# VH-VL binders against p39998r288to527, part 9

Target 1, 240 residues: p39998r288to527
Amino acid sequence: VQLLEMESITSEFFSINSAGLLENFAVNASFFLKQKLGGRARLRLQNSNPEPLVVILASDSNRSGAKALALGRHLCQTGHIRVITLFTCSQNELQDSMVKKQTDIYKKCGGKIVNSVSSLESAMETLNSPVEIVIDAMQGYDCTLSDLAGTSEVIESRIKSMISWCNKQRGSTKVWSLDIPNGFDAGSGMPDIFFSDRIEATGIICSGWPLIAINNLIANLPSLEDAVLIDIGIPQGAYS

## First folded at step 19 (VH-VL)

Design e3
Fold by OpenDDE, fold request of step 21:
Structure e3 (fold): chain C 240 residues (1-240), chain A 119 residues (1-119), chain B 107 residues (1-107)
Amino acid sequence: as target 1 above (240 residues)
Amino acid sequence: QVQLVESGGGVVQPGRSLRLSCAASGFTFSRYGMNWVRQAPGKGLEWVAIIWYDGSNKYYADSVKGRFTISRDNSKNTLYLQMNGLRAEDTAVYYCARDSYYGFAFDIWGQGTLVTVSS
Amino acid sequence: EIVLTQSPDFQSVTPKEKVTITCRASQSIDEYLHWYQQKPDQSPKLLIKYASKSFSGVPSRFSGSGSGTDFTLTINSLEAEDAAAYYCHQSDTLPYTFGPGTKVDIK
């Protein structure tokens, strides 16, 4: 995948590490989403309306998950946005060290974690905050859906439940996938033939985009309305 | 279909109390801050009070502090204004007004209810 | 409290003329200035929110501009139905306050 290669080159030849890129992604992506949520006008103290709710569906084992958590942190750290994260596994079983690290910071910044779709639904019922954005960060460019789902039937079922929950969200709720909507091949942009469930994303947030993938996504994902490229500080020399 | 309907207005003597109600319909009441705004006859608009969507915070104009109490029952989609120690200068049409979706602006207003304080 | 002033207090205008109403705040209120229209025996209606954003259903002849302390409501090509009082409102700082209003009559 082109993005992974670019990041690798950036790290190896330009000494810009992955942590830096991740943080750059998170802060810039959060700025973008905050604007979508009403910007400075809405997101301030003394607003008598409830904070908007952002739900993150995150992997516990890849860069997408880490990015999502960092993004979530930047969204909720001011208290103007409520963020709830649901992992593809139990929060007590996180596999990736960066995901764990980001999760810890995320929680310290006011981010919430639920352990199931049912818990998420329960939380939603108690909160007056409207769900305005769902961040799909399960797959990304790092792995395939089968990589995640194939590890366990329980995890597969959980992912399916998460996808189902996401897709049933309607109205003012927008779904933003990090790098690639879950259920699509990151390289080609084609539907994953090995997994029937797919996120009906309305937008894509990415740090790089393969030319081949975008056309296929547009063709195969009718719900897709927007795509944004986030500047994460990759030097020109890394991809030229 | 989104509407606010005030009630409870009337003629009352100074020093008396009155309770206004505002019935909300057509929207999720619990997701909006609510306001009372009044208008004396032939005068301009005066903000009276605001209550947070969940009732967690309340603020009042200085002119009514200590006398008026804003409250809400989200289960009944109703906003209230308890007015105690009414004065002649409290005579006004009282409007219920909803914060806009992003807050701060009042996008939905009721038709108002007249409160007349007279001896 | 933040004091809002409006100018003019009253304006009699011929239909199709341009009307300009100004609102000034005693201190900066950023973009948290809103405009309302109130016709006789009616409730106020939101026209412009956050200084320059038109509310849904508001005719395009209405526009708002400004930031900080100075704001303007403009009515291009005044219609007879636009005879009303217009109020600015700040929600930057509690207590919220309204301007004294501007009455627009049709000649």
Scores: ipSAE 0.904, ipTM 0.957, lowest interface PAE 0.4, mean pLDDT 94
Fold by ESMFold2, last read:
Structure e3 (fold): chain C 240 residues (1-240), chain A 119 residues (1-119), chain B 107 residues (1-107)
Amino acid sequence: as target 1 above (240 residues)
Amino acid sequence: QVQLVESGGGVVQPGRSLRLSCAASGFTFSRYGMNWVRQAPGKGLEWVAIIWYDGSNKYYADSVKGRFTISRDNSKNTLYLQMNGLRAEDTAVYYCARDSYYGFAFDIWGQGTLVTVSS
Amino acid sequence: EIVLTQSPDFQSVTPKEKVTITCRASQSIDEYLHWYQQKPDQSPKLLIKYASKSFSGVPSRFSGSGSGTDFTLTINSLEAEDAAAYYCHQSDTLPYTFGPGTKVDIK
């Protein structure tokens, strides 16, 4: 909630549009994640090993889904990282204009989209590369998982299937949630009592400001190892 | 445990052929590029050949181009080196070596197999 | 082909003293230089990757530095078990190449 207010103030008072903030996030978050994947030592031409695989779980939300697809574009655009995205809805049902725009660019840059957990698993088998990073962008500050799940039993079942798949990833897979892990309340950092399934995130990528509820997340998310703040270029005056 | 084991070395006359094998265990062989490196008696290390994780690309040292062929069978977790037209200067211990997880460095080596080319 | 040279060819060092081995490339290879240790009658073992990153399980007395064309392997306090040959290896450009080696003995 506080990040939504700061983004609005930044757009209105300082004449910084949402597309600029989104692009700053994508560039800086992609650089951070590339370092986690081995950086320039690994991510170059003529590596005899397979490219690392990143999976994005995204919603049709202009603040969460759009950020995730812009980030995915920056990860895959040089051809050194494989990126596959699975949406909480079918991709032909996307409605948010920014999510649609970023998804179109993402696909043109070599990003892949699958429409089911089973298709995701098939793609992973074909690549014969374990998922090294999962990006959780199903919930953001502007939309709760309970809101998305309440639209139908089919959507709820799909979200639960995606959470189950994510939490079953083995080995050294790292799960990075954008802003707030799926299944947690953004204001308090406590588990969402109206939706029982939760992403077991290992890291949190905060967009612009520190996550104010971090202590509650640490207490209720034992898998959490890391939290980072990504500079998106919000002017100092927007803070006070 | 992660292990590489070479075999197929021996004594052979100049001009003849040998095939070396490298058996991999304890890791997912099909996810790593593989190399052959040789060491002549009393001498230093010489890189011989590399093959991509899926076999799509192969590269050779100039000293062996046209005579040696690297290959792999991912279903059997085995790396091969077919050595044709052997010469005295090919006498060496031959090691197989695995690319590191990020690639480019050789993090696991076999014990080596001796190839002696003499009349 | 990129030629690597090492110096010295050989050094005999008293225990606990510092050992420095240099590797020079005939052209820039950025950080794509690796160091290996080969003890008598053993296979090579990776010590340092990408010029300065220690491989898992390598004692902290081993360190690497350099970029471009000039690289250094340092053993800060030599132990008896460190008597071995040391090789640099470049993986910037195919064909890959090794340096000629440096033999380190205990006095």
Scores: ipSAE 0.710, ipTM 0.895, lowest interface PAE 0.9, mean pLDDT 86
Fold by OpenDDE, last read:
Structure e3 (fold): chain C 240 residues (1-240), chain A 119 residues (1-119), chain B 107 residues (1-107)
Amino acid sequence: as target 1 above (240 residues)
Amino acid sequence: QVQLVESGGGVVQPGRSLRLSCAASGFTFSRYGMNWVRQAPGKGLEWVAIIWYDGSNKYYADSVKGRFTISRDNSKNTLYLQMNGLRAEDTAVYYCARDSYYGFAFDIWGQGTLVTVSS
Amino acid sequence: EIVLTQSPDFQSVTPKEKVTITCRASQSIDEYLHWYQQKPDQSPKLLIKYASKSFSGVPSRFSGSGSGTDFTLTINSLEAEDAAAYYCHQSDTLPYTFGPGTKVDIK
């Protein structure tokens, strides 16, 4: 993947490591989403209305998961936004070390984690906060849903449930996918033929993207309304 | 349609108590901070009190602090104002007003209910 | 408490003329200044929120500007139906407070 190569070059030649890029993404993306949530005017402690709720759907085994948790941390750390995260696996079964690290920090900053769609729904019922944004970060650019689902039937079923839940939120909630909407190939922007379920994303947040993929996404995802490129600090010399 | 309807106003003697109600409809009441605002006859608007969406916080104008109590029942979609130790200067039309979606501004107002404190 | 003042207290205006109402805060309130219209025997209605954002359904002839301590409500072309009292409101700091109001009459 081109983005992976750019990150490698950035680290090797410019001494900007993955952790730095991750944090840059998280802070800049959070700023963008906070504006979508009403900005500085709304997001203050003395607001008599409930905080908005952001729900994150994340994998435990790819870079998108780590990015999502970091983003979630930046969203909830001030207390102005409530954030709930649901993984494609149980919280106790997280595999990736970076995801684990970001999860720990996320929790320390007030982020919440649920272990099922059912638990998520229960949590939503107890909160007065409306779900305004869903962050779709299950797939990203370095894997496919088929790759994630192929690990077990349980995970496949869970992912399908998560997608179903997300798509039910449409109309009142905006769905922002990190890098690529789930159910699409990151390289081509075409629907994943090996996995029938797809996130009906309304927006895309990315740090780099092939132009070909963008055109195909626009053609095949009618719900898509917006796309934003986040500056994560990759030097111009790293682009090939 | 989003609507607020005040009730409970009337004529009372100084030192007496009165309880106002505001019935909300057409929106999810539990997701909005609510306010009381009053207007003396021929005068301007005066903010009286605010209550958080879940009732967790309440604030009052100095003119009514210690005498008035704002409360809400989200299960009944109703806002209340308990007014004790009423004074002549409390005579006013009392409005309930909803915070806007983002908060802070009052986007929906009731028709108001008149409270007259007179000997 | 934060004190709001308005100017003018009263003005009589010919239809189609521009109307300007100012609101000043005793201290900075950032953008937490809102404008309301109140017609005779009616409840107040929100016109402008957060200094410059028009409320839904408000005619385009109404606009707000300002930040910090000085704010302005502008009616670009006054209509007969715009005869009313106008109030500014700060929600930056509790207790919330209103301006004394500006009455606009039609000549």
Scores: ipSAE 0.900, ipTM 0.955, lowest interface PAE 0.4, mean pLDDT 94
Fold by ESMFold2, last read:
Structure e3 (fold): chain C 240 residues (1-240), chain A 119 residues (1-119), chain B 107 residues (1-107)
Amino acid sequence: as target 1 above (240 residues)
Amino acid sequence: QVQLVESGGGVVQPGRSLRLSCAASGFTFSRYGMNWVRQAPGKGLEWVAIIWYDGSNKYYADSVKGRFTISRDNSKNTLYLQMNGLRAEDTAVYYCARDSYYGFAFDIWGQGTLVTVSS
Amino acid sequence: EIVLTQSPDFQSVTPKEKVTITCRASQSIDEYLHWYQQKPDQSPKLLIKYASKSFSGVPSRFSGSGSGTDFTLTINSLEAEDAAAYYCHQSDTLPYTFGPGTKVDIK
């Protein structure tokens, strides 16, 4: 609730629209993740090795999904990173206007979308490249995983399949959750008692707001190695 | 054990052809760009050619352009160098070398194979 | 084509002393310069990548520095096993090139 109020206040009182905050997040988070993938030493023209592969797991949510697709666009737009997105719903069932807008731009910039875990695995085999980063954007502050799962048994089964796939990735794969890891309560940082499956995140990307629940996440998420706060340009007056 | 092993070197007369092979083991060959580097007796290292991980791009040193062809067969984990129109100046030990994980540096080298071009 | 020069051509150095080898490029190559060691009758081995990053298993006495056109390989306390030829290599611009080499020997 407080994060939603902060973004609304920023839009109304400081003349910074929500699209501007989204873009600031995408630019700064993509820079951070590019460094994790090797930075300019790797990500340039004339590299004879394959591009790194990033997979995005996203929901149809303005706060979480739209940020993920904008981030994906910035990762793939220079042609040095391959990005594949899998939504918690079928792509033709997307409803949120910002998710749809960011998805259209993402595809124009070279981003790829698949519609099942099976299609994701087939695409990975064709590319002959292991995934190096998974971005978890299935849950946000404005919509819990249990809210999404309660929509239908089809969506619940799909989310469980996506979580299972993500948690099976091994080796150098890093899993970065946006704001709150899938399967955790945003306010408390405790596991969601209404949905048992959860992402074993190795990192958390916080957008413009410190993660208050970090101690509970550390206690209940032993895979967690890192957390980072990404500046999105919220004025100091909005924090008070 | 990550390993590269060259073969196919020998003594040939000027104008003849020779094909070098480089067998790769202990790593996923199809995920790395590959290079040939040569060293004439008593001389320094000279880069010869590069091929992309998927074979999509190939580049050559000016001294061999039009005469040498780099290729790879990812199903056999093998890199090749077809050397046509050989000259005395091509006499060298030929090494295959793997690009590093982020690319651009050569982190694994074979033992080399000697090519001697003499009448 | 980018020309690399190395200095000196040859050094004979007392054990435990510092060795400095310079490589200069004819144009900027940012940090795309790498250093290799070649012992007699052996293949080259990567020491330093991207000007200053040590390759896995390389003793800490080896270090690299520089960017742009001027680069240095340093051996801060020479050991007997370090007697070898040392080559710089640029991979910024195709065709790739090597320096002419520097031989380091023990006095």
Scores: ipSAE 0.695, ipTM 0.896, lowest interface PAE 0.9, mean pLDDT 86

